VHH binders against 5'-3' exonuclease (pol). Designs and how they scored, part 14

Target 1, 302 residues: 5'-3' exonuclease (pol), of Buchnera aphidicola subsp. Baizongia pistaciae (q89ad1)
Amino acid sequence: MIIYKKNVNYLLIDGTSYLYRAYYAFLKFKNNFNKPCGAIYGMLNMLRSMLLKYPYSNIVVIFDSPQKTFRNELFIPYKKNRPKMPNDLKEQILPIHHIIKHIGIPIISIPHVEADDIIGTLATKLYKKKYFILISTNDKDLAQLVNIHIHVLIGTSNIVLDESKVKKKYGIIPKLIPDLLGLMGDNSDNIPGVPTVGKKTALILLKTFGSLENIYNNIEKIPKCLIKKAKTIYNNLHTYKKLAFLSQKLATIKTDINVNITTKKIKMLPPCTTEISNFFLHYKFYNWNKLLKQGLWLKNCK
Short names: E, the ipSAE of ESMFold2; O, the ipSAE of OpenDDE; V2, 0.75 times the mean of E and O plus 0.25 times the DockQ between their complexes.

## First folded at step 1 (VHH)

Design s96 (framework vhh_gocatamig_d2)
Fold by ESMFold2-Fast, scan of step 1:
Structure s96 (fold): chain B 302 residues (1-302), chain A 123 residues (1-123)
Amino acid sequence: as target 1 above (302 residues)
Amino acid sequence: EVQLVESGGGLVQPGGSLTLSCAASGFTFSSYALAWYRQAPGKKRELVAGIYSGGSTVYMDSVKGRFTISRDNAKNSVYLQMNSLRAEDTAVYYCAREYSSSEWDYDEYFQHWGQGTLVTVSS
């Protein structure tokens, strides 16, 4: 409830999350050569919505690197089960980067670094300088970054997740989300967790002991918990201790990545109206071009 | 556009069986986890069963041993075989494409839902 539209200093957009959402939402949109342009339209529609809702914020778009990350070096199967990006979406990435830059929005992508780690590092650096940060994403794992100055917005909705809402929604405080995933795993990212430990068991353990480390410091007390099959859980925690801590490490968003990014580099620039107009004409976004020429594309009617 | 279409719901007597089917399109089916949720009147939508891309499954405690989730990647379909049905299984059943873990209490914005299929266990 602390962060309001006028008080948001930085809006960090999970660009990769937005790309997939835009692609599937506008799959039937095609350009002059009968090629798909739904991700372009959808991305611009969502970014325009954010620019109109947060006119005083510095908006930054962060994209994933196609190269392997430190997590792939720690655990080769990490995210190998993720689908490859559709070719129709890949073809739209360069035009999307082009138009975002001409709107004046900074883009960040770092080789071998996941967008989540760039977002986590930027948000933490800005938080330490007492700025208020809103992260816009469809990725629930970014909820682990939530604190008094960092909130998560689900896509372009009106729902903002603060620490209280994260605890209510996920049953655990933000900082313990990696510990939860260390126990239960995350099959979408191929994070193994501890065999036979699911969300319910993991939440009981974390509620009782407070952290993954503290669970292992008190592992002999697990049979005294109100956990179904406590002896089996005890045996598996013992057997798979290394896997649990590896899974926690894989699930932890890094906040200390070497990003040579200053506040000047992430400041918005004035839009290049000529290039934006040319882009809108190319994709037949005629109504947006009319609004742009009237000075109303990024402003409400006056 | 992601599309999930459920079928197979209906009226069944206690102790009976039903098979729910979900036909999916608009994404690389084999690479995603799929799940079945249910919502009874006046209750929160709850996870019933989930199946990951690798074939691993998760189940709600009250359905373990009675329900079986499966997938057919060639047909882009996920199934829920429901045996030994009880009155408390009465609900609208929803198919969902999961973003990450099927055991988390997801916001609907993080996953895609079908329109649902009604299962009534009565008499």
Scores: ipSAE 0.000, ipTM 0.114, lowest interface PAE 19.8, mean pLDDT 79

## First folded at step 2 (VHH)

Design a1 (from s83 with T19R L34M K44G V58S M60A S77T V78L A87P; framework vhh_vobarilizumab_d1; at its last look DockQ between E and O 0.01; V2 from the best seeds 0.00; counts 0 for: pae E 17.5 > 2, placed apart)
Fold by OpenDDE, look of step 2:
Structure a1 (fold): chain B 302 residues (1-302), chain A 124 residues (1-124)
Amino acid sequence: as target 1 above (302 residues)
Amino acid sequence: EVQLVESGGGLVQPGGSLRLSCAASGFTFDDYAMAWYRQAPGKGRELVAGIYSGGSTSYADSVKGRFTISRDNAKNTLYLQMNSLRPEDTAVYYCARDSIAVAGTEYYYGMDVWGQGTLVTVSS
């Protein structure tokens, strides 16, 4: 069942997410080119898919910057459990930016700002203008942005997260996802949360009290609300209050980044067929070049 | 050399049990999240279960309550205990390494190392 919404005004692509997905998916990709090109190929393949599926949408690709962010300053261990970008992937970044530009897709990258925060900010701005926004990402934490006009597409799959699906997946409404992660932590980003507070306990507390703040405003009632390990959980919540709120802050996507992002800056341009062809030939993507010459590679694209 | 080798597959009757093993070598096993995938004939590869470096686990809805993923870091081995097997569980099962530590119920990023796979056939 295809769940894609066809009336998408803006498609915001988590480029960093796409990049890593592409890299690992095509790690063993070989095309007789002596330089790594699997991430390039995979990225183009996914972007092409999106262009074809959403031919009337404005597409924007957003990337992380290599610089540290405010989260690194707030919490040193943040994302330290993740391996560094491999060198063979780093070498593919510039070509990827190059080809995306010539396809005509605008790219946004801001120093010291995570892609998620750019996406959150841009989505919010566009939402206020009454546009429908689809965010394509492999990071489920962006589900916190979901509302009636903002949905999340899981990568290039057919899985779209609306409010109902977010509730089903997380057990809570989108806006409380940061609160949930503040309590239970997030191992992917090395966000600690509160010790011994798991997903189930966190959900019970949030459903009972409505927010992290309200949980702490009613902390004395917690032993009466929990059946298992109530005393331990109470003590840990009390002891690690600062850590809980720090974790919440780390898990909260910013929607108010102070950057001048106008609709003009995110406008798609006509593709430069000559440069795309040269790129394909350089990397020996001969099949794609044939399709391009036939007008089939970017069919239905703006 | 980084390598994953699956074992334990075979023929089993419906309702039966199997335990798959994945031997890891060439890398620090305990630093990585690991996962089991499966691919049935004519279908795409799908996530079955994942386990993070810290021991947290995730499962596909279709196997929840029946399958258990675990790891022995001292032995550099990943396991999949499969109980109450069904014909629809028939597939080649693959062990995979995730280079990116993730949290949640699903793996969205690709795996960078794969085993050769082991065939599980559930049939009367």
Scores: ipSAE 0.000, ipTM 0.214, lowest interface PAE 14.7, mean pLDDT 88
Fold by ESMFold2, look of step 2:
Structure a1 (fold): chain B 302 residues (1-302), chain A 124 residues (1-124)
Amino acid sequence: as target 1 above (302 residues)
Amino acid sequence: EVQLVESGGGLVQPGGSLRLSCAASGFTFDDYAMAWYRQAPGKGRELVAGIYSGGSTSYADSVKGRFTISRDNAKNTLYLQMNSLRPEDTAVYYCARDSIAVAGTEYYYGMDVWGQGTLVTVSS
């Protein structure tokens, strides 16, 4: 029996980020028709690892939808600098969803709603019920959700980020990450921020004044000796105030979307072993099918 | 009581067409993703096509371009239009409801309600 993090009640997985990680980790993995199936294999490999590591946690996978969200309507360039999903990854999505369901893991996706906002809303609702939540994602911006009961696992790291570790990693408390991005922007999401304000300057301002709103309420009090090129920064903060608050809004994860999901609806179900076996045989995952038949592929400690 | 009742199966020659229907009752049909599965003799059930509550569709590779899943939420009815039928399409076809009713479009999650099935035979 291996005991892992028994106090994690819910594990919320950013399924879209797992898809991309799996795809690029296994680019050379192909099926009988020389069609890529590495995202299928990699996704299952990562999910199995989570099932084994967190055997008492309720695991939920959340996927983005391809449709535009309120952020795209608010700021047209939002995320437009991202490459399009490769076609051979798109072809693997449906099989991945089917096998996840056969394993008994609930999937959530909502048209016009980003996965981050679904995760933020679910984590917040579960936190209000005093549950412990772990979020697994490649999106560093989800660290803004961290509190005493919500922790984050970023990328391939085995280091769970609590409040203290988020502050060490980002230089500020989780709650202020949207304010940080409002100032410095976020190139990965094409969020502009304030020109000439980078991470070091943004951190100084936030540590001094406590919030984006307080920075602007006290803009005349910015100490010139603490910030390089203070005149340029002052002028840009003033000139691009609307852009700073737009950027903060774009970077803020919603925690109040209309998602009627109870703990009963996100409870894992027993696996359908026959369907899983048929899937493994179809994709020639023979070693995994052997483990499944032996009761070792999905085995969790009680 | 939640029920799914399939109809429209039958015998058809290769290259022919059939349209399957599934009448749903006892639940808010619009809120659920629905799917067609099939089971050939001596084989396990396999997914054929799915349709999310928002209307987005998905298909098994073996039926893409030949089968079309659709739903009429006003009539609580799921459809499968099957064209260019092949002998390997011979199976009992089952209508199934996804177990999760979450607002918006969901991907499939564990089918919890199944119909009795309707036999489709493709033979010369």
Scores: ipSAE 0.000, ipTM 0.131, lowest interface PAE 17.5, mean pLDDT 81
ESMFold2 (binder alone), look of step 2: mean pLDDT 83; pTM 0.838

Design a2 (from s83 with V102Y A103E; framework vhh_gocatamig_d2; at its last look DockQ between E and O 0.01; V2 from the best seeds 0.00; counts 0 for: pae E 19.7 > 2, placed apart)
Fold by OpenDDE, look of step 2:
Structure a2 (fold): chain B 302 residues (1-302), chain A 124 residues (1-124)
Amino acid sequence: as target 1 above (302 residues)
Amino acid sequence: EVQLVESGGGLVQPGGSLTLSCAASGFTFDDYALAWYRQAPGKKRELVAGIYSGGSTVYMDSVKGRFTISRDNAKNSVYLQMNSLRAEDTAVYYCARDSIAYEGTEYYYGMDVWGQGTLVTVSS
């Protein structure tokens, strides 16, 4: 476990990532309530943890839109390998939004825009203002955003990825992660990459030439740089050039989406304890309600 | 070592039935969602069916009512019962793990483990 402590001005939470993590972590959660509530409980548990861990940070939760995005238009198979959201999880979305709002945490969701692109754009805007941003997510692809002002927290763990850790983990600097995925693909998101080009080969090429673009600018040198399957790889790079760049584009998080997000819009508000209490009672979170009444549930929150 | 191994593929006539099995090892099976994918010649890999740790299931439209995904946590196995098979069901079928669970202090998201696949051929 890698622990890194720094003054975090903004904590950007991948809400969608948290949602699924919560749902599966508390799938067997029972509280004598007839409606599904495991994801609600798990989400609150994780958020509470973050509020307590980062009491001086402004927390923002970002969610995916249910609508199709530009990536779906560019590549139809994009994320088609993922199961649809279960109905029992869908039913918990509105309550989750409701309670997060009353806790005082701003929520951002934009139609036809993925949470990752919102996070990328928001993080970029904030670091330009000399803020330090921590992104909390279970999606390792967000590591491409890492720089001196932006770090990635793995979920609610204490594992923080800085530039050094990203290089160690991926074998490449953060900004080249999309290039890497453009070459080798990403099965998680059903990004194809170039056939027969694996992680090892992709890393060799990127380390040698510096970028996907430069690889293709020097494509005739490829057979001299590879020990195994050089001809095959050379031919595939030629044949699947468009696919490589498409894959790179799909894997690249946008940092310039047209969103008018002001600092005011992402400001935390004081919690509404009455609504939170009612919510806890409704879902029979009695222990949390007790803590809330004692002023202990959000004790370290600002 | 984390591993998924498919079995049960073979040749079957149209209208026939086949059951695929996937044996998992190297991880806490009941914490993970599992899924079956297939890839036909000249086609892209597609999701056929998925099953969550709690037992909820999802299916592609073309297999609804014909295929059934199930799991046996005691045997660390996931199954795909295929009935009323059609020629268009011919493909290599893959078992995959949807990683939402944690091992130790590391968290994963998405399909991260794949089997080698088993061939299903539907032909008269």
Scores: ipSAE 0.000, ipTM 0.202, lowest interface PAE 11.1, mean pLDDT 88
Fold by ESMFold2, look of step 2:
Structure a2 (fold): chain B 302 residues (1-302), chain A 124 residues (1-124)
Amino acid sequence: as target 1 above (302 residues)
Amino acid sequence: EVQLVESGGGLVQPGGSLTLSCAASGFTFDDYALAWYRQAPGKKRELVAGIYSGGSTVYMDSVKGRFTISRDNAKNSVYLQMNSLRAEDTAVYYCARDSIAYEGTEYYYGMDVWGQGTLVTVSS
């Protein structure tokens, strides 16, 4: 995995997933006035780690918007089981955005657009310009974007997923992940899929026919010996065809969002050391301020 | 140098209309969200309306249906059409630029460039 420490041109960070990870990892962390600041600390800690690991990469942080998206318009229960953002986390967002700016990392967020679709669009645009992209996220669905130049880090793993590793982990190639979810659904996002069709059956059908569209174009040709309980599954595929394609659409990351994002907008700027120091002193991050003044906060400590 | 210059304020009777303009210079206007804020005497500055680079808009509840924000990227300008004006709309109105491209306005207070303000007075 030689290319990922030296040759990653762009590192696209799912900022919302980082934000929640930081918040819940440091839930008890408070400043001297007993106010929560754990999301600020945790976010900075994770971003610093990525800056140190990928010193040649142009890092961009992408945040979800709180507004409804096209998926909510298509399917009202989409993601309804997700908890609302805690108020003490909401209060930490603006300070987090300010310090990310002072470090020189660009932030992208678009009202009514999910971060996944912004990441998908940016990664595809940069891929077409021959750049190598690494995506860091907790969202496993972003693995659908993986190709020869786009790779993914999921969760806290240090293992970069390329095409081969996605196939081993998910059982199919990246581009068929939306088709897989169209059949089996996704309980965490309330994506329905086809009733009684699970992962094993969905994988068999996709490996046999190559796509959700091809499965339905050849629905009368499905060999009954390939699928256990074929009568029930055949009936449900037939009955819930519209639901299968709705589920596929919900699971598909957009790569063509009409956004005016130039290479200049996603280029890192020089850090503003004075503003970073003021921030660290305000939040009582004294050890980090010492490292910053020594020129070591953005570099590996000895 | 980055600048925002408001114009179009004045004295208007209740129920009247007014159009505020904000001319921007010194930055890539198309890349940024723009917003109108207002500040009445003795009150904190509050968001009135915002418009993102892609054209999506947000409004405070009390002005929805009465005010319209728009932008003209060719003229580097943002506008606030104010209709059905009320005495409570009396304030200094400020044009502002979001400090970060594509940042939403509801959870972010990161405006980094402000105009001088233009006074709107709605008086019977």
Scores: ipSAE 0.000, ipTM 0.117, lowest interface PAE 19.7, mean pLDDT 81
ESMFold2 (binder alone), look of step 2: mean pLDDT 81; pTM 0.822

Design a3 (from s83 with G55D Y107W; framework vhh_gocatamig_d2; at its last look DockQ between E and O 0.01; V2 from the best seeds 0.00; counts 0 for: pae E 19.2 > 2, grease 24.7 > 24.2, SAP .68 > .668, placed apart)
Fold by ESMFold2, look of step 2:
Structure a3 (fold): chain B 302 residues (1-302), chain A 124 residues (1-124)
Amino acid sequence: as target 1 above (302 residues)
Amino acid sequence: EVQLVESGGGLVQPGGSLTLSCAASGFTFDDYALAWYRQAPGKKRELVAGIYSGDSTVYMDSVKGRFTISRDNAKNSVYLQMNSLRAEDTAVYYCARDSIAVAGTEWYYGMDVWGQGTLVTVSS
């Protein structure tokens, strides 16, 4: 059953997130040359699903660039815990970019700029132009961008997160997610936070004082708010204040990068059906080519 | 200025057929998805069929194979061909346009322009 999706003007896809999900879902998928092509197949499968589910939306795919960013300059260990991209995934990236463009979906990637900051900046600019934006990503930190017109799909969930659902899921409003990570850190991105402060303690502090700044403006009141280990937490907050604010800065998505991206530049183009068919035949996606020829693979939504 | 006007409703015996029409004005018709909804007495309004700007269609399960939605962009019109009608199809049928809706502190996905409705009665 195809459900109406009527209010989404722009669907911003975290392409790097989709790429990794596709790669690991289809590790065993190989072409006739015994070369992995599962990321190509999985990426196309997920994009087709989004095209069918959001037929009125202008879809944009955003990729990370491999270059260092301002966060690496601020904190050298930032994201050092992450494994490097597998070589067999790297080999699939250019074919993936090629086919996405032939489908008519614009791709954005900016050297030295993380995809999250491109998404944050673009979503904010479109929001100010009164558009509704849906962001699809595996990165939970993008929930900080949610407001009345910006919603998020996280991971494989079919539940669109608005402000109230972000508060239910994370225990705080979207704009305080960087403050939460400033306190508790994020081991996957090697964001340090404040030692001994976990999620439970961080939420109590933020609910009590309203922001990271207000916690530190009222630091002498902390023992009254906490029952367990209040002396240790007070001492660590005091000792690691600079680290807390550095961690908050690392976790904050930029919405003000200097990009010259207009709505005209991110408009979808008509698909190039001949090139899509050639691509499907090259990768032996014969059932998809049959559907394409029958007009069933890519619905015409002009 | 934006307007949808339904017509073609009436009394039909079970197993009969009707064609509903919806004439649109005041907007760029080709750019919008259109839908038919229905509301039986004492029940909520429910989606019957929808047609996207690319002519893709969606149907509720109970009408698949019996109802066909179509559009004529030259006449700014949407049609619902209703065959093999049953008593459970008795309702007021509404034509609706899909759009962006923002309401207070809540967000929803919905239709923003509705016709006045046309009554379809299926009885022996």
Scores: ipSAE 0.000, ipTM 0.110, lowest interface PAE 19.2, mean pLDDT 80
Fold by OpenDDE, look of step 2:
Structure a3 (fold): chain B 302 residues (1-302), chain A 124 residues (1-124)
Amino acid sequence: as target 1 above (302 residues)
Amino acid sequence: EVQLVESGGGLVQPGGSLTLSCAASGFTFDDYALAWYRQAPGKKRELVAGIYSGDSTVYMDSVKGRFTISRDNAKNSVYLQMNSLRAEDTAVYYCARDSIAVAGTEWYYGMDVWGQGTLVTVSS
């Protein structure tokens, strides 16, 4: 049983996160098809799971754009430690979009905008309309969006992060996650943070002063608050003040992207069973085709 | 038990070469991306090179053209060939596994398995 299953109005799926997870999870997937199809299969499998688990929720899939974003312009090294998408995965993108569309799930992708920022913006808009939003992703940074109406589902698991769980996991409330990452950095995204400031030190400072800004407003008090390497930390905070705030900015999910997302654009449509069947046959997903013909593959009520 | 074990570190002169090895055990090696990180004294740990499926690779700018990451799935190993070594390359080098390839109910993000590290010292 999934927590909040009946209360979820919108399920926002991090499509990019799903895509990569599917790709690696089904890297060895073989169905006698000559073209790569593991990511396609995995993506569909995960989406089907969500459709079945949340039959009364409106599902939206959000993808990254291949174009550079403001973060790339702001900080050149941003995510440069991430390899380019493999060619065999690239080849599967269009088919994935095609099948998702025919399943009836709306897709949102905006040029030069990261999926996270779209999710943040959409979640915020829906929140203001008093909807309950569940974000499904494997990106821990999205936990910063968590509040009483926005929760994060860990991928396709049954684990949902609410504010309490986020606090337990990070040691800090959701809204301070960017501040935390501003201090300690994020190697995954190549966000630098402040040298020699680790998670423990960052948490102490944030718990003591309440925010990155307030840390710097009270920077002279820091040597009294730290037991180890107080002078070094103090000096580094001074020296790398700009870097700290830059890092915070990079780690902060935008919630105010200028996107005209209407209710119509995020509305699920009836599935096109003929096209789905053709797709399954083309990729030799015979078992799924059988289920589809029996009316057992898709069970979304919205 | 999932494990990564680095080897090959040591003392080398500037301009010299060294090959690091990382042996993996306890998981399906072919399913995961691997990476090398390094941490110099007083610095944060940083990504040096990564390798994904299809031999897609990524390198930090300072090592491009000098370092090469590769993997041998048959040996469950990842390698870092380091050429034209410099003093600034001195660090503890770590092998890591990307957690994104793991399916399950646990929370995954980034690298989830790390080796103990191997020291590389470049000095005249």
Scores: ipSAE 0.000, ipTM 0.201, lowest interface PAE 14.2, mean pLDDT 87
ESMFold2 (binder alone), look of step 2: mean pLDDT 79; pTM 0.802

## First folded at step 4 (VHH)

Design b18 (from s86 with W109Y; framework vhh_6fv0_2)
Fold by ESMFold2-Fast, scan of step 4:
Structure b18 (fold): chain B 302 residues (1-302), chain A 124 residues (1-124)
Amino acid sequence: as target 1 above (302 residues)
Amino acid sequence: QVQLQESGGGLVQPGGSLRLSCAASGFTFSSYEMYWVRQAPEKGLEWVSTISSSGSTIYYKDSVKGRFTVSRDNAKNTLYLQMNSLKPEDAAQYYCARDTYYYDSSGEYYFDLRGQGTQVTVSS
């Protein structure tokens, strides 16, 4: 099914992905007395572009919890290689939450739950009600959620990933992305995978056998396949079977989180223009304040 | 033990002042945004003030602006609320809370950690 901009019912924004993108894009951007405000500006710029591009969609911003998650309990090293949030980004988070709220955009974060799992659960609930969902993110792992009613927008770009585009870009269908990561691992999240199994080998195995489960159901056929170092790969798959399935579980986005989110809670409210104007004046976003007063900050004008 | 403990509540006459304190333990206090919230008898939980992890960014409920001042001492793991020019409508159980992780377009806040509260009574 084709999702057109006018037919997107819900736009789920990966707020954590947007925060880091905005922060690094405007790292040296400062206001009045040399206080960093680059993430504030960048976040608003990205959100404004989405509000203008998808004017009929209910936009929701989802953020990560700073607490340890289900995955950290399963595998203590999970994401421990990630650096701590920079202090100058931390100082911008409360202003960002404040302005998003006054724009009328719902914000969701849940203690001990990753934004990806909230997005996966919410998109699945909305999909079951026959809505069309667009997920805006720079995180490739969210492509695993793609189906006929759920598509991924790469950040704020014009590139939308449906099932065929995910297969072309990643070499695998969306539902098998966790299986791919179970085999090859993911160094950015400290997901180990199977030793000596890289992307090329993992793709050959998945194309041959169909899934991680089917690879293990047919493991005795691997030494007979046209794979470089097939005997070494067979031995490591056999030895590290538990690690492969743990890695797959860590890479799998949950769609069944117990969340009391109703359609009323994810509905946009009218913007509070007075508070937005005060915010723009405080950070010296004078051009945006001029557009806001003209009724053009959140509307296209010819 | 992860805990927040409020103190400083009491009985005060209209126009009086009180200073509330909240002692944090068992977590890295300096890493969290902190909240003051209150609940009057027969009413829902009401947001009063928010302070950033460093203390540099502060927000107040409109009805308390200019009368209440929130501050924090990260070295002492303590959050404060200075309340001046107290009104009868300020009478409530006051709670400190650690950051919000579930909030939505209805304006409701959900806190993952909240203290037991301290009672503020305003009467003649």
Scores: ipSAE 0.091, ipTM 0.541, lowest interface PAE 6.4, mean pLDDT 83

